# Designs tried in a protein design chat: miniprotein binders against q9h3h3. Part 43

Target 1, 235 residues: q9h3h3
Amino acid sequence: EDGFTAEHLAAEAMAADMDPWLVFDARTTPATELDAWLAKYPPSQVTRYGDPGSPNSEPVGWIAVYGQGYSPNSGDVQGLQAAWEALQTSGRPITPGTLRQLAITHHVLSGKWLMHLAPGFKLDHAWAGIARAVVEGQLQVAKVSPRAKEGGRQVICVYTDDFTDRLGVLEADSAIRAAGIKCLLTYKPDVYTYLGIYRANRWHLCPTLYESRFQLGGSARGSRVLDRANNVELT

## First folded at step 5 (miniprotein)

Design N57
Fold by ESMFold2-Fast, scan of step 5:
Structure N57 (fold): chain B 235 residues (1-235), chain A 100 residues (1-100)
Amino acid sequence: as target 1 above (235 residues)
Amino acid sequence: SLKDELRELLEEIVELAEEALEAIKEGNLDLAKELIRRAIEIAERIIEELDDEEIKKRAELALYLLKFALRAIEAGDPKKAELILRWVIKLVRFLIEELK
């Protein structure tokens, strides 16, 4: 059952990547236009497959904001996928270390902080805060899913360049918290996403490397960050 | 009976998608497009007969991807169509299991 769900999630992710995106690109658009763009395309109202009663009549895969310094480098995803198929066929053990080595070999290093929120004012407010942090240069790039036809929670993804760079991952968490985000955050390397590895997978891998929880009156960061692999608190 | 008919039609979609992959590999894009169009016609008919909301949702995603595969070939990107068709085959195989 979990395998069927994982394949469906991977297929939905592929469809979303291939559908048109609504993008605010700070490399070509003045920051002064952001607030109007956010008001026009609140993620709780943008529909996945289009609706004449929503901001979009046509399908939208993702709503994204690119920072001024954003320079995407997805690495060799094709080579990664070929190596993954070879690994599965080889009978060699599939472990976190093996996946990390595949990611490094093929330069597929990006990762993301994830937050899942129900459609509504809290989601739209959280997205606006993240989008402003991206445009102001505190974060590099972020995207949020549109509202699904059946409803359910939407996801905000905040990307970092290198999941092996712990300091960079923690710096992004700090910037998310500074933007006013108080919900649970989990960090996932894109290598797991490209290979279709989600929470319930047949290899019993934990795709989440870090977990961040908001902490009232505590640290200057406002969060506790846990290294899930080593079960060590970092903040 | 109806579930058996739906399962047979889903198996035909898998076969058409696998044949389309072989056609793409051999550079016969016209054949690939024709096979994908046949798969789309079958998928559209199946969706009208599905009662289970979860199975229907997954079948609708498979149809959506089949239409993307066709558009990818028409846009001159058969490699993208190949990737999409592999996902269609996986999704439809899981649907076949759910209909036992």
Scores: ipSAE 0.145, ipTM 0.606, lowest interface PAE 4.3, mean pLDDT 85

Design N58
Fold by ESMFold2-Fast, scan of step 5:
Structure N58 (fold): chain B 235 residues (1-235), chain A 100 residues (1-100)
Amino acid sequence: as target 1 above (235 residues)
Amino acid sequence: SLKDELRELLEEIVELAEEALEAIKEGNLDLAKELIRRAIEIAERIIEELDDEEIKKRAELALYLLKFALRAIEAGDPKKAELILRWVIKLVRYLIEELK
């Protein structure tokens, strides 16, 4: 059962990546146009497969904002996939360390902070805050899922260039908190997404590397970040 | 039975997808597109006959991916179509098992 569910989730992720994206690209579009774009495409109303009653009549895989300095680099995903198939057939242990090595070898280094929110005003408000942080240069790139056919929570993904760069990961967390986000955040390297490592995977791996909880400390606010693999508090 | 007929049609989709993979491997993209279009037509018919909403949802994803494979070939990316078709075969095989 769990194996089929993991394959289905991986296939859904692939389909979303291949469908058209609604993109605000700050490299080519003035920042002054962002508020109108956010009003036109609130993620709680944009539907995954299109609906005449929604902002989109055609399928939308993701709603994204690209920062002015954004330069996409997915690495060698094809080489990663071939190496993954070889690893699975080899019988060697599949561990976080082994996956980290595959990612580094194939330059699949990007990762993301994830937040899951129910459709509605809070989701749209959180996305607007993240989108502004991206356009203003505090974050590099972000995307949010459209509303699912059957409902359920939507996900905001805030990307960093290199999941092995702990400082960069922590700086992104700080920028998310500065944008007013207080919900639970988890950090997932894209290598795990490409290889289909989700909850209840067959290798019993934790699907995320870090967890961030909002912490109000006296007059200051910030976050408590946990390294999930080593069970070590970083802040 | 209806389940037996649906399983036979799902197996036909697997065969068409496997033949499309071989066509791509041999560089025959016109044949690959024709085989994928035939698989799409069968998948659309099957979906109309499915009673279980969860099984229907999974079959709809397989149909969606078949349409992506066709678009990938049309866009000049047959290697992407190969990847997608392998996912279609895997998902349809799970559906065949689910219907036993």
Scores: ipSAE 0.121, ipTM 0.602, lowest interface PAE 4.7, mean pLDDT 84

Design N59
Fold by ESMFold2-Fast, scan of step 5:
Structure N59 (fold): chain B 235 residues (1-235), chain A 100 residues (1-100)
Amino acid sequence: as target 1 above (235 residues)
Amino acid sequence: SLKDELRELLEEIVELAEEALEAIKEGNLDLAKELIRRAIEIAERIIEELDDEEIKKRAELALYLLKFALRAIEAGDPKKAELILRWVIKLVRRLIEELK
């Protein structure tokens, strides 16, 4: 009803990446300062474009926590974009496999677990748990969206270095579950984000590579993880 | 009609953004900046005159991205501006199609 499209979602993501971020950087900031920072910048109260009475007067694209071992590596995004343009005009099939190959060739390997929550206590509590896991070294990097002008759900993104490293992806899932998160998680490689692969894309690709569902009843792992691209259960 | 006038203004934004992309490819960054500034002026006029909240939101996003493209060129990153302008063109073209 509100007219959101894949193109609109991609444009909003690009705008958020370009606006300033609020960052707790555990490489330079003592872990003892995290609780005060979380209290100052609860994601349910930080507004996307700034607002009187919110913690921010200026636009904020993301609220992020960097772990002590964080070393950013975005790969060759320019080479990826050029190869993507060539692929689209080549007539070759556009599949999860061809996108994976493109990502590997250009070293664009990072990806993220996504969770969507309504603004409020549950979002702020979930974010605090994730942020502590990052600072304590169980996760590498995470970010959460600020509150949108129109409202709606906010997203927490928990990053892994390499979406092709299934063990690393599963370890991140386990750490998220250990932090008390019980909602549905979906995993998206950053290559899909750079190429604008969202829902309703023209190639009919599923934008989700992995899904995690909380499992009650005696699983030591705490979740069931499915590889959506290959239709294989990993746990 | 107002709808026809809006479509014409949106098409002008697309044309200016496409010309700015060509200017960047040719290394003419001064021309690219001027074309982007003209697109920004049109987007601002649309936002000021428009009562439709859905169209206004998309125009506001396009304006935001155009301003980022301009800043990217000013910061010495025309390749980033090129990427942003392609997203502006895609977003505005989609909006034009929805107005049919």
Scores: ipSAE 0.015, ipTM 0.443, lowest interface PAE 6.3, mean pLDDT 84

Design N6
Fold by ESMFold2-Fast, scan of step 5:
Structure N6 (fold): chain B 235 residues (1-235), chain A 100 residues (1-100)
Amino acid sequence: as target 1 above (235 residues)
Amino acid sequence: SLKDELRELLEEIVELAEEALEAIKEGNLDLAKELIRRAIEIAERIIEELDDELIKKRAELALYLLKFALRAIEAGDPKKAELILRWVIKLVRLLIEELK
């Protein structure tokens, strides 16, 4: 019913992608520089649009860490968008299966584990753990949102290459848990982000494919992962 | 009325963004930039005159995206500008619907 909110969230995501990023790039920067960089740019203090007294005077869209082996591949996003417009005009049902097929056809396969945390020490600590895991090679790439001008939670995104590769998605979850993260995680394919599938989307689709819950009690993985679309436990 | 004036200004932004998309498709990047600059000027006027916080925030987002489309063309990425402009059109059309 709130199609405007979904479009607004998609537009905000696009704006963040277009603004400058603060990047620690392990492909070109020694790992020994990471701790100083994390101290300089704690995500709880970096402001979205810049502020005197924050670490940034200019807008920052994302704070990111690139792993040594990181090689971005966005696929054919323009072809995906054109096919999406055609699909919406066709009157055919819009389902998770239809979106998966568009993603495969246009090679838009990347996805991400999401964690939402309030600004503060816990967010900064979680981000530092994820950033170290990326630089040490347990994860490929991650980013965290800056502090919004109205407050609210910030998001850490931990990327995988292929949302259809369930084993790869599960291994990223394991690495996140090994970094000390205990909060709820949800997994979203980038195709959903590009097409504006958010919590209040027009098609009433679940905006995430998987969820991971920390399991205190002797699990070797440290978590239980659920396939939300099929209601099947993967671990 | 103020509501009718706001709707007319938002419709003008949509028209300018649609013309900018056509200019990009035809390879006329100078025209596309000029049309986007005109849309930016209108969005700035809307923001200055708005008292409704929600509409103001959404207009600020549209302004932000228009500025990104302009920067994308200036950076040599007109295809990215095309994508951004399609999102601006969708967002502003929804704003127009909210005002009905």
Scores: ipSAE 0.015, ipTM 0.397, lowest interface PAE 6.9, mean pLDDT 83

Design N60
Fold by ESMFold2-Fast, scan of step 5:
Structure N60 (fold): chain B 235 residues (1-235), chain A 100 residues (1-100)
Amino acid sequence: as target 1 above (235 residues)
Amino acid sequence: SLKDELRELLEEIVELAEEALEAIKEGNLDLAKELIRRAIEIAERIIEELDDEEIKKRAELALYLLKFALRAIEAGDPKKAELILRWVIKLVRLLIELLK
């Protein structure tokens, strides 16, 4: 919520990206091995900095599952960073529309649905469902944070290729719901992550673009999706 | 006070990181590594003196990133080290503000 927290979150994200990842890669590993891998590395037990009593003795930044068709494209992040610096010194307004245009210009289009869960059986069960959906081709790629030293909630991130593709974003939401997920989901474009837009940012921007709430007997999708920036119902 | 002394040490880390950035820009990677190692030594000492878990957590993250910056230079990626050092400077400056 404060500016200090935003900077700290950005630094933690950078450290996690640089540490080793535990990856199930469906491009090279048979789907039949997934259940054993999930049992070996339940996210509630994998520790961020390693622990003799956990599945890992060394630091782990993320636990990830790559789908068979996964082809990463992060765009021109260096060009994005340079353009962002220029924008900040120009005095031009910093708005969701300006950031969207910056992302399109530099091809930094990926984004992710986020869910936050406490360590335990429900987190591990939710992750297993998401991982199976990725390996079965219903989702492209996902990752989950390891358990922090101080405890607290862990995050599952389910990625889409293009945050400007509303249908693709909604299809991912539907696939997450079909996997049995009922908690609140929020959608964040990677451009916001690269530029350090978190809670209580200096520009007063909402740090997520969409939210999805589970709807019992409501919509055909099993959820209601809201465009948070424009306050418009999508489903 | 102890907090005033800790703030001075944090300011020294910022200065060392800024000097390391200049060393990288000049192509003097040996100097950059030495400056980063000195910043690591100070950060390790600061962490030993911290009782506030919130401040200690942030100092530990800064130390972690300093070690990544050193490894990035050793791996032949000084541009990555520049990015990491800029985040170290931002994080440490916020720590300095918390100690006022």
Scores: ipSAE 0.234, ipTM 0.667, lowest interface PAE 3.5, mean pLDDT 85

Design N61
Fold by ESMFold2-Fast, scan of step 5:
Structure N61 (fold): chain B 235 residues (1-235), chain A 100 residues (1-100)
Amino acid sequence: as target 1 above (235 residues)
Amino acid sequence: SLKDELRELLEEIVELAEEALEAIKEGNLDLAKELIRRAIEIAERIIEELDDEEIKKRAELALYLLKFALRAIEAGDPKKAELILRWVIKLVRLLIEKLK
């Protein structure tokens, strides 16, 4: 009944990855140019498929900021896909632990904190805060979706190198909060994205590993983080 | 009926995509491109007739992926086109099921 939604989300993610990206690359561009770039490409105005009335006439899959030390490592995605097909055929149980082992074996370790915001000033302000944190070296890399034709919420993704490194995941959450972000955050490993694990997946897996909620003066970190898989408070 | 016509056209898109996959496996990239272009033309006509926004949105994604498959072949990456076409077939088959 909802298998179509999961497959659609996976295909939409693939299409966005294949379309051109608008990138501010701090490895090659001075930090002093960031404010002008952010003003030129506010995510609430950049359209997914291009529009003469928007900053872009051509399709844009993602708007991204690369930190000065950013070094991409996707791992062996093709080997992961082959192992996934074999696993589905084997009759072995498909669990978070099994997927974690596949990810480790094939070095597909990256993951991301996700935040969903409606198009407008708050989205653009949140993105600017994240982008500055990336350029200043507090985060490694981030991207934000352009505005869809039909509207709806846009997503900001803040990446970490290794979803199995809990301390690194928590450190990224702290940096996001320090940038002024107060909305709900969820953390998703890229292995789940590559294998098409979204809401209402066939294996009934939770599509995210962690949840972060902002709390004024409650924690030294400024947030409460829950491990969704084990239902355990981490902070 | 209108629904039966739409279903028949969607099934034709699946057949064209399957033939394009076979053409790629045989190294006939010119045939693959022609088959994909024909699928794109059918998909564009179908989308103009769809009233349901959810179904239309999903059909538009399938069309977008067909255009990516064509561009992938033109850019010299037929293996990427093969992966994309398998996704098109999966999505269109799900859309056909939704139409009953």
Scores: ipSAE 0.159, ipTM 0.620, lowest interface PAE 3.8, mean pLDDT 85

Design N62
Fold by ESMFold2-Fast, scan of step 5:
Structure N62 (fold): chain B 235 residues (1-235), chain A 100 residues (1-100)
Amino acid sequence: as target 1 above (235 residues)
Amino acid sequence: SLKDELRELLEEIVELAEEALEAIKEGNLDLAKELIRRAIEIAERIIEELDDEEIKKRAELALYLLKFALRAIEAGDPKKAELILRWVIKLVRLLIRELK
């Protein structure tokens, strides 16, 4: 059943959020130390639960870089989850508009650009580029998943403060492209993550709002951004 | 059958987690911790006794979350434990549904 897979992924995400994070915090650490930190903790080598011979002996949920101006604001996640349970119990239809309304009501506005890459040099190189852009002030905050026990692709998440602010979302995409990233990007609001909206969710909702594709010979912007639901170009 | 035994063990985890939620709501954190520890023991038994890799994977996640719920109460955050226990109940109920 589709619902079971989505619930399992949501529970795994919750566990990762609760485990220790490896953090480079540019608010308290000089930028000159970033290259050594990236060499010590390449995401292709950091294991989710710790492994003899990896950089970590203990579980790591996420590897993150915080920019100098980063000020975390998750909103009222507990109120959001209580309202979500009430909505599901009510039997009312679950729609993208309903989720957007819950997010706004509970001030859960952050979202992220996602890129999925196989473990290896390309992942580590992409992460280093994103991390440098964060420390240099072109992006606010980013994180990357550690290597899973079963293998598979890892995810880099680049955050924006407000998923309803299209201009801010597009500015983040532009900064990612300026950092040398050429892979497919998709944008997911954190409300979808908190409520367990993944591929194969029981409500058949598209789990992302936007898609960004690199344009090698193209526009001054360097990418084409699409509203996934409406197939409308935003750039 | 092994499926009937597994169903009974999973149902016991749900019952213990539901009782732990009620204990937290009533402010009885010592009872909540004891009920969570009992649920942990059952999850560990499932992981150790069964060879079904998919069931073990879900049981491992449930065990992981139960241990976080216990630590959250010990750290003085029973509201976080409530949230985690609700996810444990949801995950285990989906497992029970799949078996039937």
Scores: ipSAE 0.249, ipTM 0.679, lowest interface PAE 3.4, mean pLDDT 85

Design N64
Fold by ESMFold2-Fast, scan of step 5:
Structure N64 (fold): chain B 235 residues (1-235), chain A 100 residues (1-100)
Amino acid sequence: as target 1 above (235 residues)
Amino acid sequence: SLKDELRELLEEIVELAEEALEAIKEGNLDLAKELIRRAIEIAERIIEELDDEEIKKLAELALYLLKFALRAIEAGDPKLAELILRWVIKLVRLLIEKLK
């Protein structure tokens, strides 16, 4: 594919981040209100650009749940972007290690476990499980995309504060599995999202750092996690 | 042809967005806002002429981002507007390629 597919995905992500969000904020809202909020805004029915007959008449970029202890820190994204432009013109190799160093230098450390599900009951059920885990304190923050105009799969993002902290990444995976999630999970650092590293990137980088597969029979974790950047099994 | 006219209008959007970036760097926010408003007007006109769903969706995203760039300047965050305008330029260039 052409490299412009990655630019399209980056533009969609940026537009979604800037449009209004539907947020259940456990820092200011009692946990007892979560079930009513989930019933009001099932992600399979919330529309990206608003629609008469859907739960929203106005555009919604994301549906999110903030945990009681959640403290957002995106780092220096502007400095990261400037450094990225300089890197691309420098002739220096663009590798996972170079991007990791760029992220550390600019404190852009957050990342997320991703799961892609078709609109419907299974998506809404998975989201409800994740949202409850966030409100109960097993996860820090999560969001889910609204339904696109054309349909297609929706994404649930479960965030951790530091993608270089392998233990923290694995603890989030365990909490997702404990919530009953069995589908494939992939982990993407936000630095890749900000720099437009998607499936069709021109540097041929794997767009995710970790992969989690559900495992049955004798594992307390419930999953096997692979570090794709270093090609090493973590569990 | 219609495609040639649409490509020419999309190139004008790129030029306006690039000029808006320079205006922001020079601290001329009033000029930047006016250039973005002109780009918005052109984008709205182009969208009315598009029937291809994929191309129309990309053009609608470009329009959304142009409006966000304008709002960012109005809210006192011209550096955010710079970032947004760079993505507008890339997205509009993709649109131009899809019309060849």
Scores: ipSAE 0.018, ipTM 0.468, lowest interface PAE 6.4, mean pLDDT 84

Design N65
Fold by ESMFold2-Fast, scan of step 5:
Structure N65 (fold): chain B 235 residues (1-235), chain A 100 residues (1-100)
Amino acid sequence: as target 1 above (235 residues)
Amino acid sequence: SLKDELRELLEEIVELAEEALEAIKEGNLDLAKELIRRAIEIAERIIEELDDEKIKKLAELALYLLKFALRAIEAGDPKMAELILRWVIRLVRLLIEELK
């Protein structure tokens, strides 16, 4: 997410979700195969639209690792989108609260911790740590973007089942920190992604709900977490 | 001018995409596919004329989504094609604004 409109970013996200994914699925694949899979598909080398010189010749939308307990539930995204169109037409204020209610009504509750890293060794190392935590059961599911044509920053997404469950959100943050991740993390509910809430949106909403900053010798989580929407410290 | 010519071609892509959307709503999938193929041909030609990296990236994304909409219809999912075509129309309108 760098200097593009909300519409552009939403369209890119939609295209990535629709393209094939490279998946390590711990529900059906032995954990002993993870290291070889990570070596075969380092995110700094996997290309978004395919290239004969990369690990993939065909487009890849996302590189993902599913934990043993992963049970996908996207909710009613079609109903959410219809309700969003109605909300925009109604003239009602568009706030974090109204979006939260839309998400709850349509069971679109998943969300994710985001970290943005430049292509290279540090990205690949961070992804390997997150992937290991998912396979070992400390995290539920994660994905990382492939390399874009212009070589901009890539994103690692670590999912939680319910963005309204503060304890679950904090537990995921703790597990990310335990995996050795020290960069800034921001949390975005999937409802914001589906509705195109990105930087510079026309409703002036903060595009992320929570923020985590690493603190050496800090809390038990190794970080301080802030609820950006309500200006409340969670840790 | 070159910009005026490119803008007219982008407007033609919007019109084709809107007609394809209407064809899908009426259940005429053969017409929808033909209209999308025509939009793809125009998009492929204009991409070669673009020299601004941001504008070129938006145009390439729109082309990619047009091809995806075509594949969605071929796979028996015209409702997905409707959603994709709406995103194409929004992206191409953004391109038209960038060329003004």
Scores: ipSAE 0.039, ipTM 0.522, lowest interface PAE 5.7, mean pLDDT 84

Design N66
Fold by ESMFold2-Fast, scan of step 5:
Structure N66 (fold): chain B 235 residues (1-235), chain A 100 residues (1-100)
Amino acid sequence: as target 1 above (235 residues)
Amino acid sequence: SLKDELRELLEEIVELAEEALEAIKEGNLDLAKELIRRAIEIAERIIEELDDEEIKKIAELALYLLKFALRAIEAGDPKKAELILRWVIKLVRLLIELLK
């Protein structure tokens, strides 16, 4: 993506996770406050490192919405990273299957549907739709990247709690489509993010597990989902 | 050459970050913070000498993460600082390759 290496992309993701987040938490904030919050913090205007001319003067890593039922479970990320170093040293093949086993062993099961959009009204509109779906209970949690100083596309991440639960992953896709989203979606397990599996990784792994394309007047779900790892159509 | 001097300074940042990791593992957080502050000063100097905008962005990210590692130790989370420093080392190694 953008010609940057996997190491650079992974480091940027880690920095964003560590910086402050702007959060609408539906567990403690009335749903009636959402529209005002979305107007105050449109992702096309919130800057990554702060700017006097933007809604934020300080760095913002992510803009997030937590659903009423959201219960975070990150698993044992430290154990995952230790096992990953051991796996690389062992000479054992690094495949989607071995990464899946590491994720299960360390309970790092969350994953996310990704959509990449240019800064502007379309991004802000898509984010508002996703945020409303989260607050209304159709999705669990979502976040969107702030505007980078170099420009480029921003990403909306819609999370599911278990990437090994294919039905749950597909249900999230359906909810995204029901929210009016028609953009290309790709699904990435968080284990890949933690281990730095991005485009052009040294193990030649596809950085995403699934791809969803909008289908007008076609299937009952409104989209076609492809299993990228096995190159098999699921819908 | 300037590139050779910049690569030597980047190698010094790697060495400081590796020493900071060992200091953290030994529970010597004061030493870790001192080593990270030294790496920050070197990184700030290197950034001033970089002309390539893409390389400069990677160097700025490494500096940002070094400052984060320092704050993580100050906040009582040295394990987070270890993770951050490992990524600093990876980014600085990338910078060394890009300057060859």
Scores: ipSAE 0.186, ipTM 0.629, lowest interface PAE 4.4, mean pLDDT 85

Design N67
Fold by ESMFold2-Fast, scan of step 5:
Structure N67 (fold): chain B 235 residues (1-235), chain A 100 residues (1-100)
Amino acid sequence: as target 1 above (235 residues)
Amino acid sequence: SLKDELRELLEEIVELAEEALEAIKEGNLDLAKELIRRAIEIAERIIEELDDEEIKRMAELALYLLKFALRAIEAGDPRLAELILRWVIKLVRLLIKELK
């Protein structure tokens, strides 16, 4: 019963992944076309299930931008899921460390910085900044959710290749901040997404590894990054 | 009662989804598609009888996933359909629990 919300969120994520995506792919499309594409598909106006009055009449699961060097690598998700079922029946403790080891063993290493914003100008502006950073090569890949039927917050996801590479995760945070983003960011490894680790999970795990808050640092702008599991400041 | 009838119909969806999984494992994709279509028909009827918006939303999501499982088989990806059906079973079992 404590699993109701987590299972519902996982099912919504699966449905979004299976619906069509609106993609700007910098591997095949000139960077000069990005501004027109962003104007055509502002995330505050693109609807999840389609609306004749919006940019889309058909369902859209995600709006994404792929960098020139983007190379998809999901790892062995099937092996990960099989090992997860075995872990749950083994009686072995389920901790961040055991999940990290499963992810490494099955090469499921990607992760993402998340930001949640209300539909409107600030969301569209933030997405445009992130999309430009991806096309310019400062970030690898990003996606943003379309507007939900209920009118709730939308999420921008900015991916990194390896959640165990702390420096790479921090470099992505710096690039997000350089793009003008000032809202709260949290970092979640994709292994947690594949295994259904959301808020109120039955194992009482923190669903994110890092938290980033915008801070003005003397003569330089930056962020304060916290390791959520150890309650240790990294910057 | 209406609650008992809804529970029985939801249990039927779980049984159909489990049978569809076995059909996929045995390579009988035509049977799997027929079983999924049957589950879709039941889910569509149930949704019209639900009053709770959260439970109704969950049931609508299960229906959406059943339709995607069918499309996955039609697109030549029965392994994806198997994964989707496992999630449908979990989601519908939680929905049955909420009705108690």
Scores: ipSAE 0.079, ipTM 0.552, lowest interface PAE 4.9, mean pLDDT 84

